# Ledger of designs, part 41: VH-VL binders against UPF0598 protein C8orf82 homolog

Target 1, 218 residues: UPF0598 protein C8orf82 homolog, of Mus musculus (Mouse) (q8ve95)
Amino acid sequence: MWPPSGAVRNLALVLARSQRARTCSGVERVSYTQGQSPEPRTREYFYYVDHQGQLFLDDSKMKNFITCFKDLQFLVTFFSRLRPNHSGRYEASFPFLSLCGRERNFLRCEDRPVVFTHLLASDSESPRLSYCGGGEALAIPFEPARLLPLAANGRLYHPAPERAGGVGLVRSALAFELSACFEYGPSSPTVPSHVHWQGRRIALTMDLAPLLPAAPPP
Short names: E, the ipSAE of ESMFold2; O, the ipSAE of OpenDDE; V2, 0.75 times the mean of E and O plus 0.25 times the DockQ between their complexes.

## First folded at step 17 (VH-VL; framework fv_ficlatuzumab)

Design k2 (from z4 with heavy chain S104G G105S; at its last look DockQ between E and O 0.48; V2 from the best seeds 0.00; counts 0 for: pae E 6.3 > 2)
Fold by ESMFold2, look of step 17:
Structure k2 (fold): chain C 218 residues (1-218), chain A 124 residues (1-124), chain B 107 residues (1-107)
Amino acid sequence: as target 1 above (218 residues)
Amino acid sequence: QVQLVQPGAEVKKPGTSVKLSCKASGYTFTSYWMHWVRQAPGQGLEWIGEINPSGGYTNYNQKFKGRATLTVDKSTSTAYMELSSLRSEDTAVYYCAREPGWSGSYRSYGMDVWGQGTLLTVSS
Amino acid sequence: DIVMTQSPDSLAMSLGERVTLNCKASQSVDTYVSWYQQKPGQSPKLLIYWASKLESGVPDRFSGSGSATDFTLTISSVQAEDVADYHCQQYKDWPLTFGQGTKLEIK
């Protein structure tokens, strides 16, 4: 059943879209101005990361591959300095914050702030997962045993840096590629029980599941 | 063509005020911070302050606290710097300079376009 | 205030020589440093931002390097038109501050 069957993948996509719509219709709008300076020694900017790991200004009217930020130095700096937002400002709507020079960069996200986009493998070292367009500069060791397939949304998760909540989303295209390595048990018809990696059969730990409870509303 | 146009010179007496202008053209005025920087004869560059034209937010060098006021007029794409209680030590060339903001920029850069400067002379 | 200290104060070089100008910050400014060229009687012109990125239209004989507190502007082969004052500037924190400048002359 994993990778998600056509029905499961379609349902997860529909549910994700519906959940975003419900959130937007049910809460007060967040008011801000890009580049505002409400206190000394700070400029404030507001960002959004989608389920593909693409970073945008939060108020961009067009959010697609053409309009996302792509500069490697910026992305590495931004995500390397990401932390939970405990600034006292915009915490409900922007759960994460990146402190970059004079910039207080607020971040909200479709799913997780860390989105793994590529599996980086080399001949001489263990595979790594890269995230958010950062290539090897934003990468962590791949831990196949800790992959977490989540039946409720059909998405795949992996450990991420603790400063970013400890869990990241595996981009759907990458999740589909990894699904070829999954094995399903008789008692687990909708999620895999094992992953086969580099000739080894590895039981999935499922230890990331507690980290995925819903965040507070915006 | 991106331009910041300033008057060439101003002459003032001590104790008076001056309001210097900086007319922007060739770009979206509200997408860039505007800085004011001065250079006294034989001296280096000294930052006075900055203003975000979209929201009117300002930051000042503490040295000019209470004497400098930065404003903008969005309808004419013009930035202004008013300096009060003029002293002979305020004799300098005053530059405006833009810095990329949020629109069209994902990070802060240096001051990429400068005006030609206004020579302010304060003498009795 | 973060103090930016440039060295040397002035220098004279032969055409085609390699020039190295230094800028030291009184505390870490990460890579938030820009370099400006100011020719006699002109306003400053941006050469380098983010410590090492070359502004569009600037000849590639100019380069910048450094991080934290120590920064360098290099001109690989000095030309006659490079006679100018050169300023470094930090934009990590307020107030924004410039170095005192380095005057480059050709012998």
Scores: ipSAE 0.043, ipTM 0.592, lowest interface PAE 6.3, mean pLDDT 83
Fold by OpenDDE, look of step 17:
Structure k2 (fold): chain C 218 residues (1-218), chain A 124 residues (1-124), chain B 107 residues (1-107)
Amino acid sequence: as target 1 above (218 residues)
Amino acid sequence: QVQLVQPGAEVKKPGTSVKLSCKASGYTFTSYWMHWVRQAPGQGLEWIGEINPSGGYTNYNQKFKGRATLTVDKSTSTAYMELSSLRSEDTAVYYCAREPGWSGSYRSYGMDVWGQGTLLTVSS
Amino acid sequence: DIVMTQSPDSLAMSLGERVTLNCKASQSVDTYVSWYQQKPGQSPKLLIYWASKLESGVPDRFSGSGSATDFTLTISSVQAEDVADYHCQQYKDWPLTFGQGTKLEIK
């Protein structure tokens, strides 16, 4: 009677590599030239996204509504192709990369590369959040339960495409609008527990919290 | 007014070299790519190469096998194309053309301003 | 290299007619296509960029469409001044390449 060989279930610890949401921490000013070609058949450009979701050239002297990129086709092309920068170049300074035609577009951000700017079809059963000026072309389903108010910085976050880091910033104006729907409990007067959306009381899941950098200790 | 000015014509012998100039005015020279395109008589357009005047970065059509050299003089806002080992087949009108690159808030607008072209004749 | 093939090679149209010029890429170039007008004895002039965007100062009778491999330049009502060679160009990849051109004449 041969004893049953205990199938050691190799629990493949799927080390969920906690894809630490690459923070746009503005590390060391690296030297670059807009339109540089460090290799044949390359063009490199360097961009910056602010907390309003406006896209700029990184070295733009003035970063305002006038100087931001507004071309819808470009914005859609740019942000739809946005990925974490694993190119071996400028990864610390520009944590995101968009490959657009002949161009390597390196991107850093003030907070998140995805900045939600507008709530589309808010009266519909399927509202969408538009981001970075891309209108309907750059929009994802709105998930009110997954809104994450962060008390540490007073900002509001929402799920974003995984390719773009999985977490997006809700711009202040939109965050303010959405905040009117928040319910605060007696136990936490500074952090909402629920959101009222389309006549429903919805608990906030706070599931994005692990993806955000821990607030620096006070 | 934005313009690219080229000399009207050049005549060269086979085996020699030519350096064509393109003087830019009316815009920030270092904020646009400069392209060189040629057109043989009765033929289509052929791209030769591009240069970033800001850093001097270049990309070439491999068809020219290193015969083409693009340079710029920032002080005079002038782009140059040198073509060596000239052949009869190099007889063409050579254009310089700018492409919006990193100027302002626009990208990839094609070649929006062209020089009038230089007729290069390569004959024995 | 990406090959751009234009069709037809030439066409003659009557004034006021709608003109359609085609450009086909050997592989996908997304929307990285420009159209140029070249009048006789003149330099090319940019008409359309990003496949469908009208360049500033270009009459609205010109329009571009297409994506991936198939592109079209349309003149809604051809004018006498539209007599020219028309060139499509891809700028998706190096080397930049042009079509062979289409010659537009007026009957």
Scores: ipSAE 0.868, ipTM 0.944, lowest interface PAE 0.6, mean pLDDT 93
ESMFold2 (binder alone), look of step 17: mean pLDDT 91; pTM 0.942

Design k3 (from z4 with heavy chain S104G G105Y Y106S; at its last look DockQ between E and O 0.60; V2 from the best seeds 0.00; counts 0 for: pae E 2.3 > 2)
Fold by ESMFold2, look of step 17:
Structure k3 (fold): chain C 218 residues (1-218), chain A 124 residues (1-124), chain B 107 residues (1-107)
Amino acid sequence: as target 1 above (218 residues)
Amino acid sequence: QVQLVQPGAEVKKPGTSVKLSCKASGYTFTSYWMHWVRQAPGQGLEWIGEINPSGGYTNYNQKFKGRATLTVDKSTSTAYMELSSLRSEDTAVYYCAREPGWSGYSRSYGMDVWGQGTLLTVSS
Amino acid sequence: DIVMTQSPDSLAMSLGERVTLNCKASQSVDTYVSWYQQKPGQSPKLLIYWASKLESGVPDRFSGSGSATDFTLTISSVQAEDVADYHCQQYKDWPLTFGQGTKLEIK
């Protein structure tokens, strides 16, 4: 398909592992109030990002496309200020935080805080991946050689800003489109060895693997 | 229809206290911060403080710390501001104002709904 | 406290003219600035937040711009109903602070 010329190949089996604090039972273990101010000159809010890159209040009862945050300026501000949570508060349950003016915004994730949703300018010399609904304002250079298909969970990963953990998830719909560009070696039918991009055959580096927790085989 | 309703006027003597009310309707009272802001005659706007009705969390302008007390009554969706040790300099219009926050599907900011204001006059 | 200083203090404009109001913060407030319109005898009304985001229901002749310390509110073609005081306000840090206001009148 695009930029394909050969047969469509399936990704490895999709297997998602539970993330700490992203289960329904995990939410019951963490006590907070949205908008809390446990000391003067504080405001604290709690957020969740799913595997599709949709941002929610962590305590929303219903999490789907209708109920996610969509405002571009808010999403850009939130994710551009994201960093590891070293605040001394909620570090175990909320690994990331976004410091937005008076707000300390805690974030926990189904998989990664950065989730790539679109490939921008795919026919140019410098295609870009955009993440978390931020369009051009939340985009980084696409690096096809550094795509990491992880057989254990069937997901696809790509480099992301270091402040947000260095690696991001490619949402499943985009990963399916990109899978048409993979070449599998004769001895590895479930793990691609190369990607074909803009007429070039590029060996996959696999250099992101140490940044991801291991998942068991399906 | 989102509304904040305040009494029109109050008259007090110096050294006494006043408790101003702000009745909210048309939205989920406990999901938005409530602010109090005053405006002395011919002067600009001055922020007094804020309260989160869900947990009763407050932040005050230090100028008013110790004199101003913000409270809410969730059963009537009413916010209150009590100001003690009144001085003639406290003569002003006192507004309550809602800040949109963590409700709905968007985060907006600023004070999007204001009460009509209560004119407090402090004089002998 | 972060001081917000508006200029001019007042101005009078003809209908249809472009109006630019200025607001300067004593330190960086990033884009955490709101603008309010206060018509005579009325409470303030939110026009702009995040320095440039137009509040729902506000006419598109209003716009905001700026970052860090320098902010502007622009009315592209002033109308009779725009007679009001205009206040900028920062919400980067506590206490929240307002500018002293700019009074707009029609000649």
Scores: ipSAE 0.537, ipTM 0.793, lowest interface PAE 2.3, mean pLDDT 86
Fold by OpenDDE, look of step 17:
Structure k3 (fold): chain C 218 residues (1-218), chain A 124 residues (1-124), chain B 107 residues (1-107)
Amino acid sequence: as target 1 above (218 residues)
Amino acid sequence: QVQLVQPGAEVKKPGTSVKLSCKASGYTFTSYWMHWVRQAPGQGLEWIGEINPSGGYTNYNQKFKGRATLTVDKSTSTAYMELSSLRSEDTAVYYCAREPGWSGYSRSYGMDVWGQGTLLTVSS
Amino acid sequence: DIVMTQSPDSLAMSLGERVTLNCKASQSVDTYVSWYQQKPGQSPKLLIYWASKLESGVPDRFSGSGSATDFTLTISSVQAEDVADYHCQQYKDWPLTFGQGTKLEIK
């Protein structure tokens, strides 16, 4: 009677590599030239996204509504192709990369590369959050339960495409609008527990909390 | 007014070199890519190469096998194309053309301003 | 290299007619296509960029469309001044390449 060989279930610890949401902490000023071609058949450009979701050239002297990129096709092309920067170049300073045609577009951000700017079809059964000026072309389903108010910095976050880090910032104006729907409990007067959306009381899941750094970027 | 000015014509012998100039005015020279494009008589347009005047970065059409050299003089806002080992087949009108790059708030405009072209004739 | 093929090679149209010029890429170039007008004895002039965007100062009778491999330049009502060679160009990848051109004449 041969004893049953205990199938050692190799619990493949799927080390869920906690994809630490790459924070936009591009602290180190790196040297670059806009339009540089360090290799044949390359063009590199360097961009910055602010907390309003406006896209700028990184070295733009003035960063305001006038100087931001507004071309819808470009914005859609740019942000739809946005990925974490694993190119071996400027990864610390520009944690995101968008490959657009002949161009390597390196991106750093003030907070998150995805900044939600507008709630689309708010009266519909399927509202969407638009981001970075891309209108309907850059929009994802709105998930009110997954809104994450962060007391530490007073900002509001929402799920974003995984390719773009999984967490997006809700710009202040929109956050303010949405905050009117928040319910605060007696146990936590500073952090809402529920959101009222379309006549429903919905508990906030706070599931994005682990993806955010404990300390606001300096 | 934005303009690119080129000399009208050059005549060269086979085996020699030519350096064509393109003088830019009316815009920030270092904020646009400069392209060189040629057109043989009765033929289509052929891209030769591009240069970033800010850093001197270049990309070339491999068809020219290193015969083309693009340079710029920032002080005079002038782009240059040198073509060596000239052949009869190099007879063409050579254009410089700018491409919006990093100076604007939009991207990929194509070549929005062209020089009038330089006719290069390569003959024995 | 990406090959751009234009069709037809030439066409003659009557004034006021709608003109359609085609450009086909050997591989996808997304929307990285420009169209140029070249009048006889003149330099090329940018008409359309990003396949469909009209360049500033270009008459609205010109329009561009297409994506991936198939692109079209349309003149809604051809004018006498539209007599020219028209060139499509891709700028998706190096080397930049042009079509062979289409010659537009007026009957």
Scores: ipSAE 0.882, ipTM 0.949, lowest interface PAE 0.6, mean pLDDT 93
ESMFold2 (binder alone), look of step 17: mean pLDDT 91; pTM 0.939

Design k4 (from z4 with heavy chain R98K Y109W; at its last look DockQ between E and O 0.63; V2 from the best seeds 0.00; counts 0 for: pae E 2.4 > 2)
Fold by ESMFold2, look of step 17:
Structure k4 (fold): chain C 218 residues (1-218), chain A 124 residues (1-124), chain B 107 residues (1-107)
Amino acid sequence: as target 1 above (218 residues)
Amino acid sequence: QVQLVQPGAEVKKPGTSVKLSCKASGYTFTSYWMHWVRQAPGQGLEWIGEINPSGGYTNYNQKFKGRATLTVDKSTSTAYMELSSLRSEDTAVYYCAKEPGWSSGYRSWGMDVWGQGTLLTVSS
Amino acid sequence: DIVMTQSPDSLAMSLGERVTLNCKASQSVDTYVSWYQQKPGQSPKLLIYWASKLESGVPDRFSGSGSATDFTLTISSVQAEDVADYHCQQYKDWPLTFGQGTKLEIK
């Protein structure tokens, strides 16, 4: 019985919430007021990011494309300042925190706080993945060898900034496009072994698997 | 129409207190921080403090802590600023101003709607 | 407290000229800066937030730029109606602080 890599009780609870656990305990799991200030010189807000990389107020009654935040400057600021929540406040329910000036912004996630939405081409550079609606301002180098298909949930993952947990989700539409490049071996009919990218056959690594509790430790 | 309405003028004697009002209309009063800012004659703008009308949470400029008190009446959508121990140096225009807060699709910061201001004159 | 220092204190410009107003913060405020226009006898009006975002309804001859400690407000072609005091303001941390203002005149 191997504990998940680097995992503690908080990680297991976070991942269950991020993966949209089908059940919730208790009638009122967490109590907060948007814009609360529990002591002087504080401001606290509460957010949710879905599996498509759309950011919402956590208490929004409707979470769809119409109600998500779209302002580029806000999204860039929010996600560029994202870090694990070690504030001592709301850690169980909101595993991530974004410090935007005077705002302490708590974040919980359907899956991962970083959700890659687009593959961007650059005129002088290698391809980049953009996340959470930030375009070029929230983008990292695409690393096809480090794509991690996870059979347990049918989702695709990619390296993300360490401050945001090191692993991001590839949104389903983009994952579908990338899946055409996968090669399955005879010994792995449900999990690809290689990716074909720009004329190269590249073996997939397992280096992200320990960061996902459903993946077996090596 | 989003409006913040303030009385035009108040006259007070030194050593007394004043409670200035700011009546909000045209938006959900409890969803946005309210700021108070003053401007002495010929001087710049000076932030006094802010209040969240939903919970009554406040943050003050330390210069005014102990003298300024911000409150709200949610039922009338009215913000108040009380200033005690008045001095002639408190003669200024006092503004209330709304912060835009957040909404679906964007966040905007700053003070986007201002009252017309109340001229407070402190004179014997 | 974060001190916002504006320069110049005042200036007089001809119609149609390009105007640049400066604001310097005593420490980094990232992009948490707004600019206000205050016409004589009126309350301030928000022009710019996030250092460079134009508020709705503000003429596009106004623009803002800068980050960290150095910020500018630019009027590309000054009009007679632009006679006002201009204030920068940081909202990175408490207390919120304004610059001392720059008075713009036409002549």
Scores: ipSAE 0.519, ipTM 0.778, lowest interface PAE 2.4, mean pLDDT 85
Fold by OpenDDE, look of step 17:
Structure k4 (fold): chain C 218 residues (1-218), chain A 124 residues (1-124), chain B 107 residues (1-107)
Amino acid sequence: as target 1 above (218 residues)
Amino acid sequence: QVQLVQPGAEVKKPGTSVKLSCKASGYTFTSYWMHWVRQAPGQGLEWIGEINPSGGYTNYNQKFKGRATLTVDKSTSTAYMELSSLRSEDTAVYYCAKEPGWSSGYRSWGMDVWGQGTLLTVSS
Amino acid sequence: DIVMTQSPDSLAMSLGERVTLNCKASQSVDTYVSWYQQKPGQSPKLLIYWASKLESGVPDRFSGSGSATDFTLTISSVQAEDVADYHCQQYKDWPLTFGQGTKLEIK
């Protein structure tokens, strides 16, 4: 009677590599030239996204509504191709990369590379959040339950495409609008527990919280 | 007004070299890529190469097998294209053309301003 | 290299007619296509970029369309001043390449 060989279930610990949402903290000033070509058949450009979702050249002296990129096709092309920067170049300073034709477009951001700017079709059964000025072309389903108000910085976050880090910032103006729908409980007067959306009371899941950098200890 | 000014014509012998100039004015010379394109008589346009005047970065059409050299003089806002080992087949109008820049948050593509072209004649 | 093929090579149209010029890429160039007008004895002039965007100062009778491999330049109502060679270009990849050109004449 041969004893049953205990199938050691190799629990493949799927080390869920906690894809730590690469924070845009590109603190290190790196040297670059716009349009540089360090390798044959390459062009590199460097961009910055602010907390309003406006896209700029990183070295733009003035970053305002006038100087931001507004071309819809460009924005759509740029952000639809946005990925984490694993190019071996400027990864710390520009944590995101958009490959557009002949161009390597390195991107850093103030907070998140995806900034939600508008709620589309808010009266419909399927509202969408548009981001970075891309209109309907850069929009994802709105998930009110997954809104994450962060008390530490007073900002509001929403799920974003995984390719772009999985978490997006809701710009202040939109966040303010959405905040009118928040319900605060007696136990936490500073952090909403529910959102009222389309006549429904919905609990906030807070599932994005682990993806955000822990607020620096006070 | 943005302008690219080229000399009208050059005549060269086979086997020699030519250096064509393109003087830029009316815009920030170092901010935009400059292209060189040629057009043989009755033929289409052929891209030779591009140069970024800010860093001197270049890309070439491999068809020219290193015969083309693009340079810039920032002090005079002048782009140069040198073509060596000239052949009769190099007879063409040579254009410089600037790429649209990143001005005012608008990105345009292609070649928005062209020089008037230089006719290069390679003849024995 | 990406080959751009234009069609037709030449066409003669009557004033006021709609003109359609085609450009086909040997592989996908997305929308990285420009169109140029070259009048006789003149330098090329940019008409369309990003396949469909009209360059500033270009009359609205010109329009571009297409994606991937097939592109079209349309003149809604051809004018006498539109007599020119028209060139398509891809700028998706190096080397930049042009079509062979289409010659537009007025009957």
Scores: ipSAE 0.873, ipTM 0.946, lowest interface PAE 0.6, mean pLDDT 93
ESMFold2 (binder alone), look of step 17: mean pLDDT 91; pTM 0.939

